VH-VL binders against Putative inactive neutral ceramidase B (ASAH2B). Designs and how they scored, part 3

Target 1, 165 residues: Putative inactive neutral ceramidase B (ASAH2B), of Homo sapiens (Human) (p0c7u1)
Amino acid sequence: MRQHRQFMDRTHYLLTFSSSETLLRLLLRIVDRAPKGRTFGDVLQPAKPEYRVGEVAEVIFVGANPKNSVQNQTHQTFLTVEKYEATSTSWQIVCNDASWETRFYWHKGLLGLSNATVEWHIPDTAQPGIYRIRYFGHNRKQDILKPAVILSFEGTSPAFEVVTI

## First folded at step 1 (VH-VL)

Design e9 (framework fv_ecleralimab)
Fold by ESMFold2-Fast, scan of step 1:
Structure e9 (fold): chain C 165 residues (1-165), chain A 124 residues (1-124), chain B 107 residues (1-107)
Amino acid sequence: as target 1 above (165 residues)
Amino acid sequence: EVQLVESGGGLVKPGGSLRLSCAASGFTFGDYAMHWVRQAPGKGLEWVGHIRSKAYGGTTDYAAPVKGRFTISRDDSKNTLYLQMNSLKTEDTAVYYCTRGTEYTYDSGYFDYWGQGTLVTVSS
Amino acid sequence: SYELTQPLSVSVALGQTARITCSGDNIGSKSVHWYQQKPGQAPVLVIYYDSDRPSGIPERFSGSNSGNTATLTISRAQAGDEADYYCQVWDSSTYVVFGGGTKLTVL
């Protein structure tokens, strides 16, 4: 009886440990995470300094699940392509994610890590000048004893030049 | 080994002009965005403006209080950052710091190196 | 215009834990950096990207950032930690934003 009892206690311990691991794994699956030393929207790979019309400008950002953005009203787009206008000293939106020239790719990694890739297929009609790409997202945060929250973020690429030749 | 050394500060009358310089060494200057940050006597840090690397357009942005009066420029061949201050006001009295921004995170980044600062006093 | 709010001053007893807050709307969605400034000296980066430490900064310094508040935590406070502390973020419309600064006094 005593040996039988001790065996059952050890089995309970191992099962409880396994269940705890499974619970933590499930919790981690619903949380967006950023790499150490980075935050959501940070640029992981900037656009090149210069592109010609007809080329593809690409920026990779620390991403979050795009499903989070569907439930929010703050931005109706995942991305913008903006051109600098020296006359008004301001950035003007040229394209957004509804434009045929833009592509948005979300790549899910491990444990809530992900990347958002924004591509701009530069049309032959693009004016030469200074451009930038912006990413608008929302990350889901969940603490063990607290309800989940959705937080907005944005990232902006370094400026790059578009030339015709 | 990274060093930033500001110079050009001094006493100037309201409405006057002054040009600050920041000599950089110990890193590839042309690869970094550079910033000016100021601090009025006994007050907090206030961002003045930045200039991106030439590889990323060499564009400048300014804080609202200085826009139209201050101009930031760089000479990568001399490893030098400049701040041209025009139409100076008494409110511009401050220690001006030259700071290095991070290369690929210039717009969301931090300042890993600061110069010693140079004092600008705007007074009659 | 985006704004960061810090308490004007915080006191901590030698060997105890100091907490300095930095409040901003949805600051948890931004990267927060912290600088230490001693009298007559230039600021020194002590925490970057919410919680990372530069080489040479003691493990006693740590950071967190969630919701509307970021916090710089200094455990086992030492006399040499007495300084002004500034939080900083980047905002797409305003660019670089600093908090007003907090003077830490080690009693």
Scores: ipSAE 0.000, ipTM 0.489, lowest interface PAE 15.5, mean pLDDT 82

Design g1 (framework fv_gevokizumab)
Fold by ESMFold2-Fast, scan of step 1:
Structure g1 (fold): chain C 165 residues (1-165), chain A 123 residues (1-123), chain B 107 residues (1-107)
Amino acid sequence: as target 1 above (165 residues)
Amino acid sequence: QVQLQESGPGLVKPSQTLSLTCSFSGFSLSTSGVGVGWIRQPSGKGLEWLAHIYWDDDKSYNPSLKSRLTISKDTSKNQVSLKITSVTAADTAVYFCAHSEYYDFWSGSFDYWGQGTLVTVSS
Amino acid sequence: DIQMTQSTSSLSASVGDRVTITCRASQDISNYLSWYQQKPGKAVKLLIYAASSLQSGVPSRFSGSGSGTDYTLTISSLQQEDFATYFCQQSYSTPYTFGQGTKLEIK
């Protein structure tokens, strides 16, 4: 059974380690972690340099549990697809996670490690130009003997070009 | 450089506990992002992942076998051990230990394997 | 659990042939796929990780491709030492799961 297995794991854990080590390990299981040398929102797999309408642009980021963002959402979205506007030298939001064209996948890895995959299914109506994908998340940090803290982060992909041919 | 070697009893009787040891060199299990897993293969069958232990002593188990499995490490001896309780003929297999890293795209890939140790469960 | 299916358990081929081995996941695994080579009496060898990345020391005749649920291992010009059993593995989530294996045999 699931419940019996959970109890057995906890008992084994306590028998193997000191109480302080067991508590620390248990706490670390509920926090988000980033790989060594990286930070939350870092790009693990960039989009290709160029896409045609009808293709799928994909970016993989160092992720965090999206449950953290449900209660602490600062941008009202997990992701944006933005188009560069040369006249104003600014990025304009084209769509977000509520759009039919976007997909957000959170892959839970091991030991609090995770990846966030953002896909943009480029519609035939997309205007040619320079685009980027952004990811907005929150990571849960639990220092020993301190209250848990929810920290916002963001990641931005390299720019890529969309063409209509 | 990275090398792993399994050792086990060869023959175990049904209902007994099977104990396996993986001895390794060329890496340390105290290095962040490294781990060691156990995979088995019954004769003429595919590979089945059993358990994994990480640098920080966290552990993952195959849910189908979790109640029978215990993985542990001795970092000072460069060893990882696996115990399987209440063995049956279905546990007859070659048992492998393997190294893995948890960075980028090779996360959960087993890049170096031991040669395997055959365990037969029979009376 | 994620099921990994290799459509053929054995393939016969000759030296110099282009060989293709396929692997299908029961759900999208976002390129968290590895390919392994197993020869009798030798350690299992990692060939490809992240669906298409060649492991250091592996000959360039090996390549991986695919996305989502469908993945392929290709050997562009088969050599004598390539006759072995090949397994795919997903590392998208635990428990890690392997395909049943494809044995590459001399024709």
Scores: ipSAE 0.000, ipTM 0.477, lowest interface PAE 16.0, mean pLDDT 82

Design g10 (framework fv_gevokizumab)
Fold by ESMFold2-Fast, scan of step 1:
Structure g10 (fold): chain C 165 residues (1-165), chain A 119 residues (1-119), chain B 107 residues (1-107)
Amino acid sequence: as target 1 above (165 residues)
Amino acid sequence: QVQLQESGPGLVKPSQTLSLTCSFSGGSISSGGYYVGWIRQPSGKGLEWLAHIYYSGSTSYNPSLKSRLTISKDTSKNQVSLKITSVTAADTAVYFCARDLGYSYFDYWGQGTLVTVSS
Amino acid sequence: DIQMTQSTSSLSASVGDRVTITCRASQSISSWLSWYQQKPGKAVKLLIYDASSLESGVPSRFSGSGSGTDYTLTISSLQQEDFATYFCQQYNSYPYTFGQGTKLEIK
């Protein structure tokens, strides 16, 4: 199919259809990409093994445009801070992105690459124990011949400890 | 994890209609925004794309087989079906269903179901 | 239709070998190409998409390269679990077409 070849062949498309090439650039630039060998939500920089109350725990994830996350209905948040509860062998959510103690930073890179930084400013009231940080996002993918697709993803940091003095 | 499972008759007589069903499980498919495709493989040969259906119900068919193919979906059962009319020995193959999240490549496949067309 | 040709239907190799599997399109496909692995009795597995992008969960020993009409899948250090049949697929044009497959066998 000649139309598919013209549309997908950027060099030929640029020479033949300058206005369509502009549209193609816009479409390609609104998609999210993960670095080679990485997946969306992968941890690029883990939290330290241990923190004290008053310190800032930070995790950097392979990110995606947070505007896509308007479709995230299950978690209703970009991030959680969770504390391990040994009695139930489960993780309890202690903070989300609505908490004043958390910060979410999205840093846009080249060609759809981005990083999501989650900070947890550990309050003096935090209980000592084992914690983790999770990131919930959505990446936008566009096949040139198909409608855009929004895919949910999540990343989880290694566990870290919050200790008393 | 998303899983796809094909089911079919195993044996079909020449000139009859072959009906195949793909059952899928896993959260991302049921949320929409996907294509489910059918691909077949005759014994010892390569893969041949047959058809796909988009979450909205729009369909695309391999032009070489389009007159014989009907793809449909039943959202209440989480199933995609393919019908092939007027089968011949050339339709003997393993039939796969596979997911396409809008990228035109297939990230999850079923294990395949063998269909033999024989008298 | 775009024809996808894998130059060999069968290739013998040993664990630890560097293996290259080739795929040629009858016309330019602008890197709209994926690679799949098929093992007997198992679901087909996506390895590489967009000619060179590694699918999540696929070992880093797999890599893809190429542009235009010529593409390659490379396994840098073959492992026992890699003995399988490998297929390329183009998605530049309808209908989507696959190569005939390259079966990687123990030497």
Scores: ipSAE 0.000, ipTM 0.446, lowest interface PAE 18.9, mean pLDDT 80

Design g11 (framework fv_gevokizumab)
Fold by ESMFold2-Fast, scan of step 1:
Structure g11 (fold): chain C 165 residues (1-165), chain A 122 residues (1-122), chain B 107 residues (1-107)
Amino acid sequence: as target 1 above (165 residues)
Amino acid sequence: QVQLQESGPGLVKPSQTLSLTCSFSGFSLSTSGMGVGWIRQPSGKGLEWLAHIYWDDDKSYNPSLKSRLTISKDTSKNQVSLKITSVTAADTAVYFCARGKYYYGSGSFDYWGQGTLVTVSS
Amino acid sequence: DIQMTQSTSSLSASVGDRVTITCRASQDISTYLSWYQQKPGKAVKLLIYAASSLQSGVPSRFSGSGSGTDYTLTISSLQQEDFATYFCQQYDELPYTFGQGTKLEIK
């Protein structure tokens, strides 16, 4: 949390430094990477099977630099919390990143590896039922002899239950 | 409901220390990701960010004013304080405190106090 | 420091109008931009963050767009309560900086 904040500030600071700046900028413009056998948006830590109102649901995803997300025409958010509705057999959005009940933390790792933690602070007014958390991001890809490209991705948590006790 | 309220001396003499307090309700600075910042606005002018403090006691200051600024918190009292030393007429402004949180979009302030006017004059 | 410039300090409009307020950063701020509304005697209100994300409780007539250095706040159908001063703010780097404000006035 604190480390994520420090890494973001340090990266920006270094990009504005005037000594050997071209080399520093090149070194700091690392592409996003996913762990071997994983893809961006994959769940690294699922939510618990069950939560009570007032608790915090947490999912950790294979992440990418949030600065890559300039405009998202489809979702216009980094995350959604969705509730299953059996009558329509569909997922309904309950809240997104504009809600103060949600948190998005980006933790930078080594060599372009990172994770994204999504928290949902379950309000006392939440209806009991089946929920899921989704993450929407963009990764920076660089192939040999090609310019860098930004690619969208999404991840979805396993479903979990919210109960009132 | 989230609310923030600033309090200050109203009038301060040049060269003195200005002390401001932000009292808030509806959230806690013991909650991971929560923070409070200070912003000021001189009469008829724009907004200037001064400092912020987060739940983990991490602090940031406007570099142009850093040597004069001290931000602190009392989590148990739901208060954040700002001190500005060696005040001059240039420090005459309405002072606001506002809530921010740690995530993509950090640096956005979602709830603000109504502001407290501080006049620096003899 | 990143300098934020709003194209006009005042703008006249009528209820029902589509209003556009623009903001330009002195360098690329990668959509780390918020829009605020300020009314005399009232607390400043966050409308939009991350250039295009609507804050909870803000009417849907408000929207934000833009990327790089150029950003826009749009009010699709102006209402009486929308006459206020609007500020943009960048949070790509410290210190956080604000535009000079655009006062929306009755035509």
Scores: ipSAE 0.011, ipTM 0.546, lowest interface PAE 9.0, mean pLDDT 82

Design g12 (framework fv_gevokizumab)
Fold by ESMFold2-Fast, scan of step 1:
Structure g12 (fold): chain C 165 residues (1-165), chain A 121 residues (1-121), chain B 107 residues (1-107)
Amino acid sequence: as target 1 above (165 residues)
Amino acid sequence: QVQLQESGPGLVKPSQTLSLTCSFSGFSLSTSGVGVGWIRQPSGKGLEWLAHIYWDDDKSYNPSLKSRLTISKDTSKNQVSLKITSVTAADTAVYFCAHLDYYGSGEFDYWGQGTLVTVSS
Amino acid sequence: DIQMTQSTSSLSASVGDRVTITCRASQSISYYLSWYQQKPGKAVKLLIYAASSLQSGVPSRFSGSGSGTDYTLTISSLQQEDFATYFCQQSYSTPYTFGQGTKLEIK
């Protein structure tokens, strides 16, 4: 059911393994990496400043393998869509990765690099207001001669406005 | 600071082997993650990636040219070499070498000035 | 192989203009895109990597954007030294491939 509503563990890159590859290079392919100058959860493409109901809000983050989150069970969701509530001066979760309106796409790149795309298909019933999208992930880190560790991270988009007109 | 400089024969005859050398400073091929690649540009055409080699001697070749290409390194001399066998007029181009990082995104961040190779009898 | 298309080989502009150069991949390349500047007599310069990351030392008037198959390089206020040829490159899969180049000409 969840698998039918969101795509996880999707990859657009086919890795070729050869007998000539070094163990170190092979190990580096199974660990998560962030691009130079970036950290996991950094926003690569922000949402637009404004959306109308019926449109798709999209944010792209520096990602990590979603299997890490399943393995260590530290988070229940990969993403949230949150609406700002001025009365309580807080962000309220309006949907997560189990919602029909949200999609999570993981795009595997070179040598442990990846992107996480979060889409929110804004329903006609959405309340106008200020929203943000958050991504929750786990990266696998492997130091030389040390056991691998799983580290949690999160990213938060800039705020954007949803209007009904 | 990183610098790369290509050297080659300038003129090579059809059917012969073209040998190019990239000499560099500011980095070492003994450092984890360091790589050097070769890119060429035929007159009036775009850039074409040929091959690259990493610190651990892992090599990648353009499949369309793979049977003719050999890339090698001499870590002690700070040099990377490329050989192209059975050259034709289609191999006339400016040849560049450039630095890349195994841990990067496949970008070539520092380039040599290029060396012109003409294939002519 | 992934084909990279820069639809115009030449673009004319004036100092102070906002200039956009486009690059289209034949398939999704998931932000594994770099932009380069080539000037006669100078080394090729990396401007942007990972679609939107500015290389150290490159002026902030340069920016990259895009996703999937469609990417753009923007120069917010063109300077005299920016007249050059610009190339996009994908590193999503081997062989790495480049666009044909867009030459920015004085108007």
Scores: ipSAE 0.005, ipTM 0.503, lowest interface PAE 12.8, mean pLDDT 83

Design g13 (framework fv_gevokizumab)
Fold by ESMFold2-Fast, scan of step 1:
Structure g13 (fold): chain C 165 residues (1-165), chain A 122 residues (1-122), chain B 107 residues (1-107)
Amino acid sequence: as target 1 above (165 residues)
Amino acid sequence: QVQLQESGPGLVKPSQTLSLTCSFSGFSLSDYGVGVGWIRQPSGKGLEWLAHIFWDDDKSYNPSLKSRLTISKDTSKNQVSLKITSVTAADTAVYFCARDTAMEYYYGMDVWGQGTLVTVSS
Amino acid sequence: DIQMTQSTSSLSASVGDRVTITCRASQGISNYLSWYQQKPGKAVKLLIYAASTLQSGVPSRFSGSGSGTDYTLTISSLQQEDFATYFCQQYYSTPYTFGQGTKLEIK
């Protein structure tokens, strides 16, 4: 179960901070880091199962420094809000990070850990249906005696429902 | 109106493969977050979850039975099938299918079939 | 695997009674718990999910409560149609597991 897996991963995130890993990161160099048992883009806090128009949907992801992202890479955005279309069995993009309705917040943590929060301020004109939020980022990796590399990643929230008043 | 109906052989011999089909109406496995699960109940005993499959082909199996179980779907026919290999008398039970959901807080097997009795006997 | 225990296999009650059925998990399951009703010859019915959320169409006399490892189903004023077997189920981790069932019988 997708929702069940995300819950388990979130619990592990809170309980798996390692002193020995922390020490190694401090000695070598601070890079982007995901918590033990998680990967970049994993959901730390899903949206609620249901929202009304006028409310704010919020998802928190395992994040990375947004300075790593480059202008002309895949998606050209930090986030999308997508609506499910049953006829084509596909997700349609309804807005991205250029929309006034969306907000992207990066919260820097300790030793390369960070969170990315995506908010969607649901407009009164939103159609009822099934929605999801996606996050697009890049993490910086540095190995001993090797050049730094930038790696792209994607995260996708569990779906949620938008209903009218 | 959502309905699910199980079908199976009724009687199957030890060591053979048991094939079960769940046919349903009122929803599609192309619908987001929807799945179908299989549960069984031996006479006078409790319920045992076997497997599920979701709209995106995500599958999970009961680990105690995983090597013997195969779940598949035919979205165009509104059917989900379960195969159990190398059956024994311990597999004698009523087999149910149920609609499942992967959405947070909407989880629950909310509509179940009537069940089909399978007896494993020589 | 998480073991679900319903310590009472049968319970006798009269119409109008307040009835409680208990369910205990072998470890914390963070409210990932459903309650089902089963009658002979009828399809199984979902009553409650997420420990306390009433399924659409289920009468308000049914309620769920609890947290951690200990959960209860309550029927505030028992009706004739409520005599059935009740099962709890955890969906915190696979395999999903059920309690043994509590049969509610006429007193």
Scores: ipSAE 0.000, ipTM 0.485, lowest interface PAE 16.9, mean pLDDT 81

Design g14 (framework fv_gevokizumab)
Fold by ESMFold2-Fast, scan of step 1:
Structure g14 (fold): chain C 165 residues (1-165), chain A 123 residues (1-123), chain B 107 residues (1-107)
Amino acid sequence: as target 1 above (165 residues)
Amino acid sequence: QVQLQESGPGLVKPSQTLSLTCSFSGGSVSSGSYYVGWIRQPSGKGLEWLAHIYYSGSTSYNPSLKSRLTISKDTSKNQVSLKITSVTAADTAVYFCARDSLWFGEYYGMDVWGQGTLVTVSS
Amino acid sequence: DIQMTQSTSSLSASVGDRVTITCRASQDISNYLSWYQQKPGKAVKLLIYDASNLETGVPSRFSGSGSGTDYTLTISSLQQEDFATYFCQQYDNLPYTFGQGTKLEIK
């Protein structure tokens, strides 16, 4: 049972390290898996319905190894924070993974399962309104006797409200 | 594509403080959950890990050097810096900055490295 | 701290050769091991992580194997661009430690 000591992770997995699990652990880094009945990008924990400025909005998605996205980045980012604009009836990007207010955490589970946590630390300057968080990733699929394939996916949170009071 | 570039004084006198800077281009120092670290290599010798800083500001130092090391980041300048106090000839080395895999907190080794900057400690 | 030993400081080989570089940890590191390639005047390259996983963009002729304390980097058919110094690194525990390096030279 080991975890990197400087890894900032609110969720901890208890892992045992036997010879057989060492091989399994190696596979967890090269193959991505979604839970039964789920697909990559599915929301496992939605944001709350409402947040105040200064709070942290958090969404947990079914994740995949972010290394898959380095060569195959479709949206030039792992995540967006978007605000609904009624005048254009569209979602406007207010933050991405390059923003100081956003954080992306990838947590490995068992048997190729993983979660992606997206946090938005809502600045005091944020405008009140309706927001959503999106996650963009890529999963590695490896069939026996075939080369690996990288497949893109995305997930979108339910909308939530940001208020100043 | 993110690039890292080290800069340092080149020459430092014994007992002085060595200051090194790692500059990010093509991306942000806070664009994801990763560690940025410093590694050094004396001429003809192996690599020695010095320090890491996590996005959250958490730091870790090589215990053999901890009392002399300070790692910090400046998000406005997109830089990570390392200071080494009371330098001696043993601190003569090429200094590299590197980050682990981008956009997550799991360590998979250091996948982006700078070219290195040579620091010579001599009187 | 964990000591990493690469018993061979230099190894001579020819293009087309199968080359094996070994690395030994002073204690069990549970496959928390990476391999790096260093060429003069170029950035250090991550080749292998978690003992056996090939980093993106690294040619398939490179492979890693091993468990416990004993690890190996193999180049199945050496190319001219592979003449470099290779380092192993453990990340089972802090401080992270590297082997002393194995320089692959032209025979």
Scores: ipSAE 0.000, ipTM 0.475, lowest interface PAE 14.9, mean pLDDT 80

Design g15 (framework fv_gevokizumab)
Fold by ESMFold2-Fast, scan of step 1:
Structure g15 (fold): chain C 165 residues (1-165), chain A 121 residues (1-121), chain B 107 residues (1-107)
Amino acid sequence: as target 1 above (165 residues)
Amino acid sequence: QVQLQESGPGLVKPSQTLSLTCSFSGFSLSTSGVGVGWIRQPSGKGLEWLAHIYWDDDKSYNPSLKSRLTISKDTSKNQVSLKITSVTAADTAVYFCARVKGYSSSWFDYWGQGTLVTVSS
Amino acid sequence: DIQMTQSTSSLSASVGDRVTITCRASQSISSYLSWYQQKPGKAVKLLIYAASSLQSGVPSRFSGSGSGTDYTLTISSLQQEDFATYFCQQSYDTPYTFGQGTKLEIK
């Protein structure tokens, strides 16, 4: 019996769970589904190849119920924004879902299908460079005659460039 | 170094309002994901969570005490305050403030030393 | 409210002992559990969070385990400074609730 507002307020998410959705999950044991030919975390809409500071970078992923992640405790974040560092040849985390610049939206579809939209409101202080957005989630799976399991997944956007002009 | 320090009146008469202040250093409530909470402990008894407040002014109260509790913050002074109205002898306890770290798991990673409040005539 | 029960209010042990302290929740709390140490007249210290994660600066002799409703704090080789009262706490739902405490005493 997790308090819903605690989850929303910690990350500035605009998430809604309907009462009817909660009741159906309890009564019908609703599971997460991915579209045919896709897997959880797959990119449905990539970011643009280039953004200017002050714009909003957006990626849409095949999603799963974010409540699964809160209860599983594998990650403290649903998303990261990462910048490529050529000197170390590695990706560095710039912000996560607790950052003021990021937003996470979960859109429920039919019978366990859903989308996760990640927005990064690029601050004027952002350094020019190559960036990517990652999504970390958990899906609930229920096989016939087996107890439900929670499985972790992740998705990564194509890289995009941030410029100051 | 993270430090928290409680201050209070020490003695409060029944029916009055108890005001407590937590002053801290080594972190700021301007930092996302951070909060400060209040926990109390009556003599020889267990710990009771009272309330907490996060960087974004999100507040949570113990439902059994909610009508008597008000938590607030002053981010520029690094202070969090708690007010308890209509106190009785049952409110006699050591009052602690503590940093609430993270979300999803929410735990109290650093605590103050506690301040004793006695409610008596 | 979720009730947290520590079956033993007091436990006697000697330096060098392996000590186990148990905590049970009235419902599944999905590892939203922390362990704290309190010494008389002192600030409370966080030892373990998320059931099994060791807080930075805490000696490796402390470990946490468990899932669902049943959780355990283990001290692999008890030291003199470990004689204290230990509390579990759930953060799965508000109000956050603590166990009543287990006082670890010298034999």
Scores: ipSAE 0.005, ipTM 0.492, lowest interface PAE 12.2, mean pLDDT 81

